# Ledger of designs, part 35: VHH binders against q6mzz7r34to333

Target 1, 300 residues: q6mzz7r34to333
Amino acid sequence: TFKDETFPAADSSIGQKLLQEKRLSNVIWKRPQDLPGGPPHFILDDISRFDIQQGGAADCWFLAALGSLTQNPQYRQKILMVQSFSHQYAGIFRFRFWQCGQWVEVVIDDRLPVQGDKCLFVRPRHQNQEFWPCLLEKAYAKLLGSYSDLHYGFLEDALVDLTGGVITNIHLHSSPVDLVKAVKTATKAGSLITCATPSGPTDTAQAMENGLVSLHAYTVTGAEQIQYRRGWEEIISLWNPWGWGEAEWRGRWSDGSQEWEETCDPRKSQLHKKREDGEFWMSCQDFQQKFIAMFICSEI
Below, E stands for the ipSAE of ESMFold2; O stands for the ipSAE of OpenDDE; V2 stands for 0.75 times the mean of E and O plus 0.25 times the DockQ between their complexes.

## First folded at step 11 (VHH; framework vhh_h_nbbcii10_fgla)

Design y5 (at its last look DockQ between E and O 0.89; V2 from the best seeds 0.82)
Fold by OpenDDE, look of step 11:
Structure y5 (fold): chain B 300 residues (1-300), chain A 126 residues (1-126)
Amino acid sequence: as target 1 above (300 residues)
Amino acid sequence: QVQLVESGGGLVQPGGSLRLSCAASGFTTYTFRSYTMGWFRQAPGQGLEAVAAITNSGGRTYYADSVKGRFTISRDNSKNTLYLQMNSLRAEDTAVYYCAAHPGYGTYYTDMYDYWGQGTLVTVSS
């Protein structure tokens, strides 16, 4: 099986900063086939943002962009290509990123850093043994230098690296924006959309009482005008790369909020999903207050 | 209120070096280490442009193409200070250099920065 000597199964691929910060010792590297949980899959059925679960790397800027990418068949195909653990498997995977005005191929082996048979970073969700997120993250780590280099990056870089597109940035506190129109237009055009919360008391992402995470990036997955009482309200859908229910909004229009019980909008059943998967609705008003930045990446 | 004060500007010959510093203070809700910091510059008759940026933890840096390999941005969170080491200076680097702060996740887009210093003039001339 293939071994990547340019990104070896060694501490250097993780990076000293991360090793020190996380006090990682005795990290071992295993191929997906050697991990518990059954036979591995590159992609199971189809790719979904819900396949992504952030691990030990503070790379929400990349994972949020990746979550948005899953909604664009053209770009996701360009990056992921057709690969598998079955047909002509050689422990080698290939990904593409946009760099310096061109698509570049990044080749990796499928050895992943683990501790106690658990991936240190992005891991398969719900024991489905779907590894495209883990492998893509590794490929991006290689591109940037190490897993340590995934920590606390620039939101626009991930978007451009995945698309080669152009960025429209929005400061949510200084620029009035018709969010529903902007998001709908962008979505229709196949654009990627991410956003970010403002800083908190520390230099790390922290869960807040309202269910949001400070200093964190999210995917914007949609926006709608919804019937509410005698009028209309504008809501926006977000996805947290943490990918679990405890990291969801707890205010108005959240999964368990009263607003969903009160609305008579015929699209209620379609829009309202009570899942613990990191995706949630909130009012555009709350979004503008609780978030600071939104980025739209459009095709040139 | 967050305050930023630049220093270190001046007159230098082409090929010379300068080190700019930005002292940050006035943090109430957020600490210095929570901010993304950046250097921007405005040359005479030109618009404001991003020169370099560094994320909150210093995890990643950004450089404009025109300064890559010559400038180095760094920060000391224990001193609430941002630095810009400028080497191999050129006439086209002549500008007022501004320190700026973004109270959120990493970005190097100019209009995302909420706090700005008064600027320090860098003149590169023979």
Scores: ipSAE 0.896, ipTM 0.946, lowest interface PAE 0.5, mean pLDDT 95
Fold by ESMFold2, look of step 11:
Structure y5 (fold): chain B 300 residues (1-300), chain A 126 residues (1-126)
Amino acid sequence: as target 1 above (300 residues)
Amino acid sequence: QVQLVESGGGLVQPGGSLRLSCAASGFTTYTFRSYTMGWFRQAPGQGLEAVAAITNSGGRTYYADSVKGRFTISRDNSKNTLYLQMNSLRAEDTAVYYCAAHPGYGTYYTDMYDYWGQGTLVTVSS
C-alpha cells in the first residue's frame, strides 16, 4: 500500500503547535481498516454534512465551508472525485483544491493520526466507518503544511480553496440585512454560506450557556419565514461542525423550544427535526445579535 | 472601549525600513488575545487597502500581494502590541497606516474590523 513520503505518518505532519499546546502523547498512525468498527467506507450511501465531526484541530472555518459544500454537487464531485476502499484500493486518495487560479490535486495515503483507537482530528460517526471527511481534512492539512496549520485559520481562505469563488461579506452588527432573502438567493445560486460568532474572553472557542460556541464558525443551512401565532417570523438554520451531540442553541426556535410547539405553520414537521446532529434553528433577530459575520461565496 | 494607538511612521528613503507599532488598551469584557488584528493603509486619493492580518494567537498571517516578502506582521500578546516591520520600502507604500481589530474569527476584509487607530503617516521619498 502507498506511503506518502511528502506528508509522512509522523509528528512533522501534525506540527509543533498542536503537539505542544495539546501535549499529545501516544499518537500513532493507522489506516481505516486497522481501526475498530468493521470495513471502512469512503462514502456510505450519500454525502452529508452530518458525516463530519470536528476533532482536535480548531478548523471550524474549514469544516463549516465543507458542510455547506456537501449541498453543492458540482463542487463536492470536483473535490471528492470517485474513490473507495474497494475499487483498485492501494491506500492512496486524491482531492482537489483551488490554488492560484487553478484546481490542484493533493494526494495522500490513508494513514490517520489516532490516540488509542480514536481519530485525533476529524472522526467518522461512531457506527458508520465513513472516512471521506477524515481523509479530506488530512489532504487540506497537507496543502497547508500540517494539521497545526488548520488550527484557527482565516474564514475566507477555506471558501476560496474549495470553490475558487468570490466572497460577499456581511458584518451582522453594523447594518440591517434581509437574511431570508440573502440565504435563499445564495442557496438557489449554489453558493456556500458560512457564519461566525464573536470571540469570548480567550483566544480559543468555548461553549457558552446559550448553547452557541464563541470564536466559532457555522454553516448556514437554510432560512424561512414561518407562521407564528397571527403573524410571521423569520428563522435561520445553522450547522455546528462539532457535529453529533454537540452544543446547540437553547433560545427561541431551538430544538426543544415552545415556539415549535406553538407554530401552526403547515411545514412544521418538515422544518423541525428534533435530532442532536449539530443542526438547529434560531430567529433571524437572535442570529444577527449573536453572530458577527456571514460570508457568501459565489461563482463570478 | 478598545483604543488603538499607532506609532513609528515617518519619512524614509526608497529601499529603507520602518517598524510600526500599535498599542492596544481599554479592554472591558475581552483581552487583546480576543482580537484578530490587521494593518490597513490609505494612499492619497485611494480607498482603504488591507496590508496584513494576524490571528488571535499569532499562528496565521495574511499579506497583500503588494507587500509579501517585504512586510512582516507580528503581535506580542503579553504587551498588548501589534507590529508591522516594513522593509524594502517603495514610493507606492506611501500612505496612512491604520491598526485595526476584529472581535472574532480570522478575517482580512476591511468591513469586518470594528476598532481603528488614528493612523500613522509613512512617506517614502528621496
Scores: ipSAE 0.692, ipTM 0.869, lowest interface PAE 1.3, mean pLDDT 88
ESMFold2 (binder alone), look of step 11: mean pLDDT 82; pTM 0.847

Design y6 (at its last look DockQ between E and O 0.94; V2 from the best seeds 0.82)
Fold by ESMFold2, look of step 11:
Formats: C-alpha cells, structure tokens, sequence
Structure y6 (fold): chain B 300 residues (1-300), chain A 126 residues (1-126)
C-alpha cells in the first residue's frame, strides 16, 4: 500500500498551530480499514453535504463551499472522480483543485490522523464507514501545507479552489439584495453559494443562544417565497458544516416553529424536513440581519 | 466605534523600505482579535486596491500579486496594531495606504470592510 513521502503520516502534516492549541498528543495515523465500523467506503450512498461533519480544524470556509459543491454534479465528479477501497485499491486517493488558472491533481495516501478510534478532523458519517470527506480534507490540507493551514482561512479561496469560478460578494448589511431571486438564479446556474456570520465576543467560532454560530460559514441551499397567513414571506435555507442539530437556527421558520404549523403552502412537506442534519430555514429578513456576507461563485 | 490610525508613511527612494503601522482602538463588545484586517491602497487617479490581508488568528495571509515577496503583513494582538513591512519599493507603490477591519470571517474583498483608517501617504521617488 502506498505511503506518501511528501505529506507523511506525521506531526508535520498536522502543523504546530493545531498540535499546540489543541494540546494534541499520541496522534496516530490509520487507514480507514483499520478503524472500527466495518468495511470502509469512499462513497456509501449518493454524495451529499450531509456526509460532511467538521472536525478540529475550524475549516468551515472550505466545508461550506464543499457543501454547496455536492449539489453540482460536474464539479463533484471532477473533484471526487471514481475511487473505492475495493476495486484496484492501493491506498492511493486523488483529488483535483483549481490553482493559478489550471486544475491540479493532489495525491494522498489514506492514512488519517486519529485519536483513539475517532478521526481528529472531518468526522466520517455512517459509523466510520464513509470516508470521501475525510480524504478530501486531507488532500486540501496537503495542497495548503498542513491541517493547521485549514484553520480559519479566507472564504473566497475555497470557492475558487473548488471551481475556478468568479465571485460575486454581497455585504448583507450594506447592499440591497433580492435574496430569493439571487439564490434561485445562482442555483439554476449551478453556482456555489456560501454565507458567513459576523464576529462574536471571542476570536473563535461559538454557538449562540439563537442557534447560529458566530464567526462561521454556512452553505446557502435554497430560497423560496412561501404562503403565510394573509400573504407571502421569503425564506432561505442554510446548511451548517458542523452537521449536528443543536447548531441550528431557533427563530422564525426553524424546525418545529409555529410558522411551519401555520403555513398553508402546498409545498410545506417538501420544504420542511425535520432532521438534525445541520440544515434549516429562516426568514430572509432574519438572514440579512444575522449574517454579514454572502458569496456566489459562478462559471465564467 | 472601532477607530484605525495609520502611521509610518513618507518619502522613500526606489528599492527602499518602509514599515506602516495601524493602531486600533474603540473596541466595545469585541476585541482586536475578532477582526480580519487588511491594507488597501489608492494611487492618484486610480481606484482602491487590496494589498494584503490577515485572518483574525494570523494563520493565513493574502497578498496581491504585485506585492508578493516584497510586502509582509503582520499583527500584534497585544498592542492592537497591524503592520505592513514594505521592501524593495517601486514607483508604482506610490499611494495612500489604508488599514481596514472586517468584523467577520476572513475575506480580502474591499467591500466587506466596514472600518477604515484615514490613510498614510507613501511616495516612492528618486
């Protein structure tokens, strides 16, 4: 099986920032087949953003862009290719990123940093059985230099590195924007859409009382005009790359809110799916108030 | 209200060096460490251009292609100060340099920056 000498299974690939700040010791590198949970898969079911769960690297800027990308078949096929832990497996995985005007292939071995029987960074879904997100994160860490180089990056970089596209940026407090129109237009064009909350009281991301996370990036997954009481209301759906339910919005149009019970819109059941998967709806008014930035990355 | 004050500008010969400083104050709810910071410049008769940016943790930096290898952005969170070390200066670097702060996740797009200094003039001339 392949061992990557240029990004070895060693502390240098993690980087000193994360080793010191997280007080990491006794970090072991294991291939997925050596973890509990049964035979590993690269992709277990279809590819979705819900396969992604952020770990210790604070790389929501990358994972939010990736969450949007999973809904674009051309980009996800380009980046993930067809790979497995079975057919012609040799411990080698390959991914593509856009760098300086061209697609660049990044090759890794599949040794992942673990502590105990848990992945230290992106967490695999399905009880340690689905590993494409962990391996893709490792490849991006290799591209940037180390897992520490994923820690609090620039929102623009991930969008471009995954697509080669151009960014439209929107300051949500300074710009008038028709959010439903903008999101629907971008989605139909296959563009990536991410957004971010402003800073909180500290220099790190923190869950807030309203269920949002400060200093954090989200995927924008949809927007709709919905029937409500005597009229219409605009709502927007978001996905949190943390991937667990307590980090979901708790205000208007959140899961279990009165707005969902009171709406008579015939699309209610398709729009309101009560799952603890990090995806939620909120009103566009609340979105524009609680978030500061939205980015749309489109093909030229 | 956050206030930013640049200093260290002046006249320098081509090939010379300058170090710009940006002192930040007026923080109420959040500290200096909560902000992404950047240096931007405007030459006479031209628009505003991003020069460099640094994330709140200092772990990532951005540089415009025109300054890579010559300029270094840094921050000292204990002094609430942003720096720009400018080496190998060229006449084309002549501009008013502004420091700016973004109250959110890392970005280097000019339109995302809410707080701006008044600027410091750098003139590179024989």
Amino acid sequence: as target 1 above (300 residues)
Amino acid sequence: QVQLVESGGGLVQPGGSLRLSCAASGFTTYTFRSYTLGWFRQAPGQGLEAVAAITNTGGRTYYADSVKGRFTISRDNSKNTLYLQMNSLRAEDTAVYYCAAHPGYGTYYTDMYDYWGQGTLVTVSS
Scores: ipSAE 0.658, ipTM 0.856, lowest interface PAE 1.4, mean pLDDT 88
Fold by OpenDDE, look of step 11:
Structure y6 (fold): chain B 300 residues (1-300), chain A 126 residues (1-126)
Amino acid sequence: as target 1 above (300 residues)
Amino acid sequence: QVQLVESGGGLVQPGGSLRLSCAASGFTTYTFRSYTLGWFRQAPGQGLEAVAAITNTGGRTYYADSVKGRFTISRDNSKNTLYLQMNSLRAEDTAVYYCAAHPGYGTYYTDMYDYWGQGTLVTVSS
């Protein structure tokens, strides 16, 4: 099986900063086939943002962009290509990123850093043994230098690295924006959309009482005008790369909010999903107050 | 209120070097290390442009193409200070250089920065 000597199964691939911060010692690297949980799959059924669960790297800027990418068949195909653990498996995987005005191929082996048979970073969700997210993360880590280099990057870099597109940035506190129109237009055009919360009391991402995470990036997955009482309200859908229910919004239009019970909008059943998967709705008003930045990446 | 004060500007000959510093203070809600920091510049008759940016932990940096390989941005979170080492200076680097802070996740887009210094003039001339 293939071994990548340029990104070895060694501490250097993790990076000194991350090793020190997490006090990691004797990191073990294993191939997916050697991990418990059954036979590994590169992609199971289809690509979904819900396949992504952030691990030990503070790389939400990349994972949020990746979450948005899953909604664009053209870009996701360009980056992930067709690969498998079964047919002609050689422990080698290939990914593409946009760099310096061109698509570049990044080749990795499928050895992943683990602790106690669990991936240190992005890992398969719900024991489904779907590994495209963690392998892509590794490839991006290699591109940047190490897993440590994934920590706290620039939101626009991930978007451009995944698309080669152009960025429209929005400061949510500085200018009024028709969010529903902007998001719908962008979505229709196949654009990627991410957003970010402002800083918090610490220099790291921290869960807040309202369910949001400070100093954190999210995917914007949609926006709608919804019937509410005698009028209309504008809501926006977000996805947290943490990918679990405790990291969801707890205010108006959240999964368990009263607003969903009160609305008579015929699209209620379609829009309202009570899942603990990191995705949630909130009012555009709350979004503009609780978030600071939104980025739209469009094709050139 | 967050305050940023630049220093280190001045007159230098082409090919020379300068080191700019930005002292930050006035943090009440957020700590210095939670901010993304950047250097921006405005040349005479030109618009404001990003020169370099650095994430909160210093793990990632951005450089404009025009300064790559010549300028180095760094920060000392223990001193609440941002630096810009400028080497191999050119006449076209002449500008007022501003330190700026973004209270959120990493970005290097100018209009995303909320706090600005008064600027320090850098003049590159023979």
Scores: ipSAE 0.907, ipTM 0.952, lowest interface PAE 0.5, mean pLDDT 95
ESMFold2 (binder alone), look of step 11: mean pLDDT 82; pTM 0.846

Design y7 (at its last fold request DockQ between E and O 0.85; V2 from the best seeds 0.79)
Fold by OpenDDE, fold request of step 13:
Structure y7 (fold): chain B 300 residues (1-300), chain A 126 residues (1-126)
Amino acid sequence: as target 1 above (300 residues)
Amino acid sequence: QVQLVESGGGLVQPGGSLRLSCAASGFTTYTFRSYTLGWFRQAPGQGLEAVAAITHSGGRTYYADSVKGRFTISRDNSKNTLYLQMNSLRAEDTAVYYCAAHPGYGTYYTDMYDYWGQGTLVTVSS
């Protein structure tokens, strides 16, 4: 099987900063087939943002962009290509990123750093059987230098690295914008959309009482005008790369909110997905107040 | 309110070096170490341009192509200070340099920065 000597299964690939910060010791590198949970798959059924679960790299800027990428078949095909753990498997995987005005190929082996049987960074979903997110993250780590270099990056870099597109940035506190129109237009055009919460009392992402995470990046997955109390209200859908229910909005239009019970909108059943998967709705008004930035990356 | 004060500017010959500092204060809502920081510059007759940016943790940096390999941005969160080490200075680096702060996740887009210093003049001339 292939071993990547340029990004070896060693501490140097993780980076000293990250090793020290997390007090990581005795890190072992394992291939997916050596992990518990059954036979590994590159993609299981279909690619989805829900396949992504952030680990210890603090790379929500990248994962949020990746979450948005999953909604664009052209870009996701460009980056992920067709790969498998079964057909001509050699422990080698290839990914593409946009760098300095061109697509570059990044080649990795499939050894992943683990502690025990748990991946240190992006965690494979579906009972440790789907690995495209883990491998793509590793490839991006290699591109940037190490897993440590994934630590709190720039939102626009991830978007451009994944698309080669053009950024439209929105300061949510300074620029009034028709969010529903902007999001719908962007989505229709196949653009990637991410957003971020403001700073906080600490220098790390912190879960807030309202269910949001400070100093954190999210994927914008949609926006709608919905019927509510003899009128209309604008709502926006977001996805947290943490990928689980405890990290979702708890205010108006949240999964368990009364607004969903009160609305008579015929699309209620379609829009209201009460799942613990990191995706949630909130009012555009609350979004503009609780978030600070939104980025739209469009194809050139 | 957040205040930023630049220092370290001056006259230098081509090929010379300068180190700019930005002292930050007035953090009431958010801590200094949660802000994204950047250096921007405006040359005579030119618009404002991003020079360098650094994430709140200092983990990643951005540099304009024109200054890559010559300038280094850094921060000391214990001192609430931002730095810009400028080496191999050129005449085209002549500008007023501004320190700026973004109260959110990492970005280097100019219009995302809410707080700005008064600027410090850097003149590169023989």
Scores: ipSAE 0.938, ipTM 0.969, lowest interface PAE 0.4, mean pLDDT 96
Fold by ESMFold2, look of step 11:
Structure y7 (fold): chain B 300 residues (1-300), chain A 126 residues (1-126)
Amino acid sequence: as target 1 above (300 residues)
Amino acid sequence: QVQLVESGGGLVQPGGSLRLSCAASGFTTYTFRSYTLGWFRQAPGQGLEAVAAITHSGGRTYYADSVKGRFTISRDNSKNTLYLQMNSLRAEDTAVYYCAAHPGYGTYYTDMYDYWGQGTLVTVSS
C-alpha cells in the first residue's frame, strides 16, 4: 500500500507545536483497516456536518467551513470525490483545494495518527467507521505543512481554500446587520457561512457557562423570523464543530428553553430538534452580542 | 483603553531594511496574547491595505502578495510587542504603517480590527 514520503507517518507531520503543547506521547499511525470497529468506509450513508467531530487540533476555523460546505452539493462533489476502502484501494486518497487561483489535488496515504486506538485529531463520529472527515483533515494538514499548522488558523483561509470564492466579512459589533436577510440570501445562493466568538479570559478555546465556546468558530446553518408573544423574533442556528451537546447555547431559544415551549409558530417542530449534535438556535440579538465575526463566502 | 504605539519608521534607500515595533498596553478584559495582530498601511492617496497578520498563538501568519518573502511579522508576548521586519524595500512600500488588534480568532480583513495605532511613516527613496 501507498506510503506518502512527503507527509510521512512521523512526528514531522504532526509538528512540534502540538507535540509540545499537548505533550503528546505514544502516537502511532494506523490505517483505518487496523483500527477497531469493523470495516472502514469513506462515506457511509450521506455527507453531513454531523459526521465531523473536532479532535486535538484547534482547527474549528476549517471544520466550521467544512460543516457549511456539506450543505452545498457542487463543492461537496469537488472536494469529496468518489473513493473507497475497497474498490481499487491502494491506501491512497485524493482531495482538491483551491490554491493560487486553481484547484490543486492533494494526495495522502491513509495512515492516521492515533493514541490509545483512537484518532488523535478528527474522529469517526458514533464509531461508525466513516473516515472522510479524518482523511480530509489530514489532506488539509499536508497542504498547510503539518497538523500543527491547523492549530488556530485564519477564518478566511478555510472558506477560500474549500471554494475559491469571495469573502464578505461582517464585524457584528461595528454596525447594524439584518442577520435573517443576510443568512437567507447567502444560503439561497449556496454560499458558505461561518462565524466566530471573541477571545475569552485565556488564549485557548474553552466552553463558557452560557454554553458557547470562546475563541471558536461555528457554522451558521439558518436564520428565521419566528412567532413569539404576539410578535416576531429573529433567531439564528449554529453548528459547533466539537460535535457534542455539551457546547451548545443555554440561553434564549436553546434546546428545551421556555421560548420553544411558548411559541405558537407552525414551524416549531421543523425548526426545533432536541439533539445533542452541536446544533442549536439562539436569538439574533444574543448572537450579535456574543459573537464578533461572520463570514460569507460566495462563488465568483 | 488598549493603546498601540508604532515606532521604527523613517527614510530608507530602495533595497534597504527597517524594523517596525508596536508596543501594546492598557489591557483590561483580554491579555496581549489573546489578540490577533496585524500591520496595515496607507500610501498617499490610497486606501488602507493589509500588509501582514499573525494569529494570537503566533503559529500562523498572513502576508499580502506584494510583501511576501520581504517582510516578516512576529510577536513577543512577554514584551507585549508586535514587529514587522521589512527587507528589500521598494518605493511602492512608502506608506504610513499602522499596528492593529482584533480580539478574536484569526482574520486579516481591516474591518475586523478594533484597536489602531497612530501610525509610523516609512519613506523609501534615494
Scores: ipSAE 0.645, ipTM 0.852, lowest interface PAE 1.5, mean pLDDT 88
ESMFold2 (binder alone), look of step 11: mean pLDDT 82; pTM 0.846
OpenDDE, look of step 11: ipSAE 0.910; ipTM 0.952
ESMFold2, fold request of step 13: ipSAE 0.604, 0.591, 0.605; ipTM 0.829, 0.827, 0.833
ESMFold2 (binder alone), fold request of step 13: mean pLDDT 82, 81, 81; pTM 0.841, 0.837, 0.841
OpenDDE, fold request of step 13: ipSAE 0.936, 0.937; ipTM 0.969, 0.969

## First folded at step 12 (VHH; framework vhh_h_nbbcii10_fgla)

Design z1 (at its last fold request DockQ between E and O 0.85; V2 from the best seeds 0.00; counts 0 for: pae E 2.02 > 2)
Fold by ESMFold2, look of step 12:
Structure z1 (fold): chain B 300 residues (1-300), chain A 126 residues (1-126)
Amino acid sequence: as target 1 above (300 residues)
Amino acid sequence: QVQLVESGGGLVQPGGSLRLSCAASGFTTYTFRSYTMGWFRQAPGQGLEAVAAITNTGGRTYYADSVKGRFTISRDNSKNTLYLQMNSLRAEDTAVYYCAAHPGYGTYYTDMYDYWGQGTLVTVSS
């Protein structure tokens, strides 16, 4: 079927930085139909942040923004369009990004870089069945030049490239902010919300003892005032684009913590879902201490 | 505490070139590679403007539209030094240039930068 000669299934599309730093060898490019698993789907069920699992590109800045975007259905058709592996399939996929004041279409073929039967970058969910996140990441890599160009980008860029919106930035250590009000207001307006931890001892993201990841971007998924003991406590929910629970917060309001056991808030079952999916709650006090930046991207 | 010291400013004619340097020191737990770095400038009577930024590994750069194609930001993580190569200088590039550091993920917003140098004056005139 279609073979994209402008972003070919070759090492140039991965880029030398990742090839050399990760010592990648035996990279093969396969179409989703050639991977083990059931028939491939572009979207299986509705889109969700839980369809996303970060791979080897160190692009949490992009995937955190994408995680927030999945909660805003108005962007689904704009960016993802209506595409499938069945109707009029020719190995061509298209995506739109905001560039220099306008929406720009990026066309790719669906050959994905793999080692063995495993996608090297973002991984399809449901045993190699759902491919919209893998293909969107490839399209963004093409827009930027290569998969290597996804490596540790600027937080602002992904938010703007996905929406065309305007950034409000908050330095969490320098600015007083009512986090619950800010997050609820932004969510009601359909804004995207991401945040980031400060650097650790190295120049790469690393899991920390408290369960957070240093030098890493998260999606802000909600904030609430929750009944606790004789009063109220403010909590914030986050999603880690790594997509697995071993890198989740272990402090107050974490999964299995005594705070969830002790609260009598009638919304407890709605708010606390015990899933190993990268989403967790923490107190707003801990959030403001442990994170350094929050970004809200709103329509202009 | 992290300290930043700029150098390389001065008087230059339009169309000329300068190279600014920023020496970073005072690290204890983290190294220079842990910081996103940026150059910011302030012309007389104006606010701070982001000129360029570079991610901690040097893999991504940002440039203001007014300088893109003329200025190049770079870093040498082995020497704890940030650079700004300024070519094809124009009168409107006249400003005090500041080196700044952010101890987190890449950003080019001024309000996110915690550590600032004293500035170095660049004057572009005939």
Scores: ipSAE 0.661, ipTM 0.860, lowest interface PAE 1.4, mean pLDDT 88
Fold by OpenDDE, fold request of step 13:
Structure z1 (fold): chain B 300 residues (1-300), chain A 126 residues (1-126)
Amino acid sequence: as target 1 above (300 residues)
Amino acid sequence: QVQLVESGGGLVQPGGSLRLSCAASGFTTYTFRSYTMGWFRQAPGQGLEAVAAITNTGGRTYYADSVKGRFTISRDNSKNTLYLQMNSLRAEDTAVYYCAAHPGYGTYYTDMYDYWGQGTLVTVSS
């Protein structure tokens, strides 16, 4: 079984900063097959943003971009390729990233740092059976130097590293933008879209009373004009890389909001999903107020 | 409101070094350690360009290609101060250097920065 000596199962791969901040001790590295939950799969059924659950690396900038990537089959294939825990398994996985104007291949072994059989960073979903997010995160950590180097990055870097594309940045407080049009156009073109909340009272992401997280990156998953009362309202859909329901918007057009009960839009059943998966709707007006930045990454 | 004051600029010979500092104050809504910080410069007759940026915790940095390997951006969140160590200075580094702050998650795009200092002049000449 392959062992990557250039990114070993050692503290150096995690990084001293992260080890100290998290007070990590006795970290063990395990192969997916050695974790509880059943046989491991690289991809289970299909690739989805809902396969991603952020762990301890504070790398929402990367995970948000990754969440958006899952909506583009071409980029997905480019980065993830075809890999398996069954066919010719050797504990070796390969990923591609855009660096300095070219695609580079990053090779890793599938040993993951764990504590008490729990992955320290991105957590595999589906009862510890799907591992493409964990392995891709590890590959990106290797590319950047260590898991510590994933800590609070630049939104545009993740987008470009995953696509080699061109960034359109939007300051939501300074530039009037037709968000619905922009998001729909970008989505149709296969562009990746991320956004971020403003700063906060601390140097870390903090959950706020309205369900949003300060100093945090999200994926923009869609936008629509929806019928509301006797008129129309513009709404935007976002996904939190935390990947669970307690980290969702609680205001207008949230999963449990009255707006969904009041709308007679025929698309209601398609748009309104009451899931605890980190995805939610909010008004474009609230989005412009509660978020500060949106980035669109388009293919060259 | 947030105020940024640069210092450390001056005249230096080619190959020399300077260390710029940016003292930040006026934080009411958000703390300094939640801001992304950056250094920008404007040379005579040229536009404003990004030199370096650093995330709120200092975890990641950005450098323009022209200064990579020569400049180092850092911050001390306990002192609300941003730094730029400039080594191996060249004539083309002559510019007014500005400290700037972005009140959000990490980015190094110039138009995302809301607060700017008055600038400090760096002149590299024989």
Scores: ipSAE 0.936, ipTM 0.968, lowest interface PAE 0.4, mean pLDDT 96
ESMFold2 (binder alone), look of step 12: mean pLDDT 82; pTM 0.843
OpenDDE, look of step 12: ipSAE 0.906; ipTM 0.951
ESMFold2, fold request of step 13: ipSAE 0.532, 0.543, 0.012; ipTM 0.804, 0.809, 0.426
ESMFold2 (binder alone), fold request of step 13: mean pLDDT 82, 82, 82; pTM 0.839, 0.844, 0.844
OpenDDE, fold request of step 13: ipSAE 0.931, 0.935; ipTM 0.965, 0.968

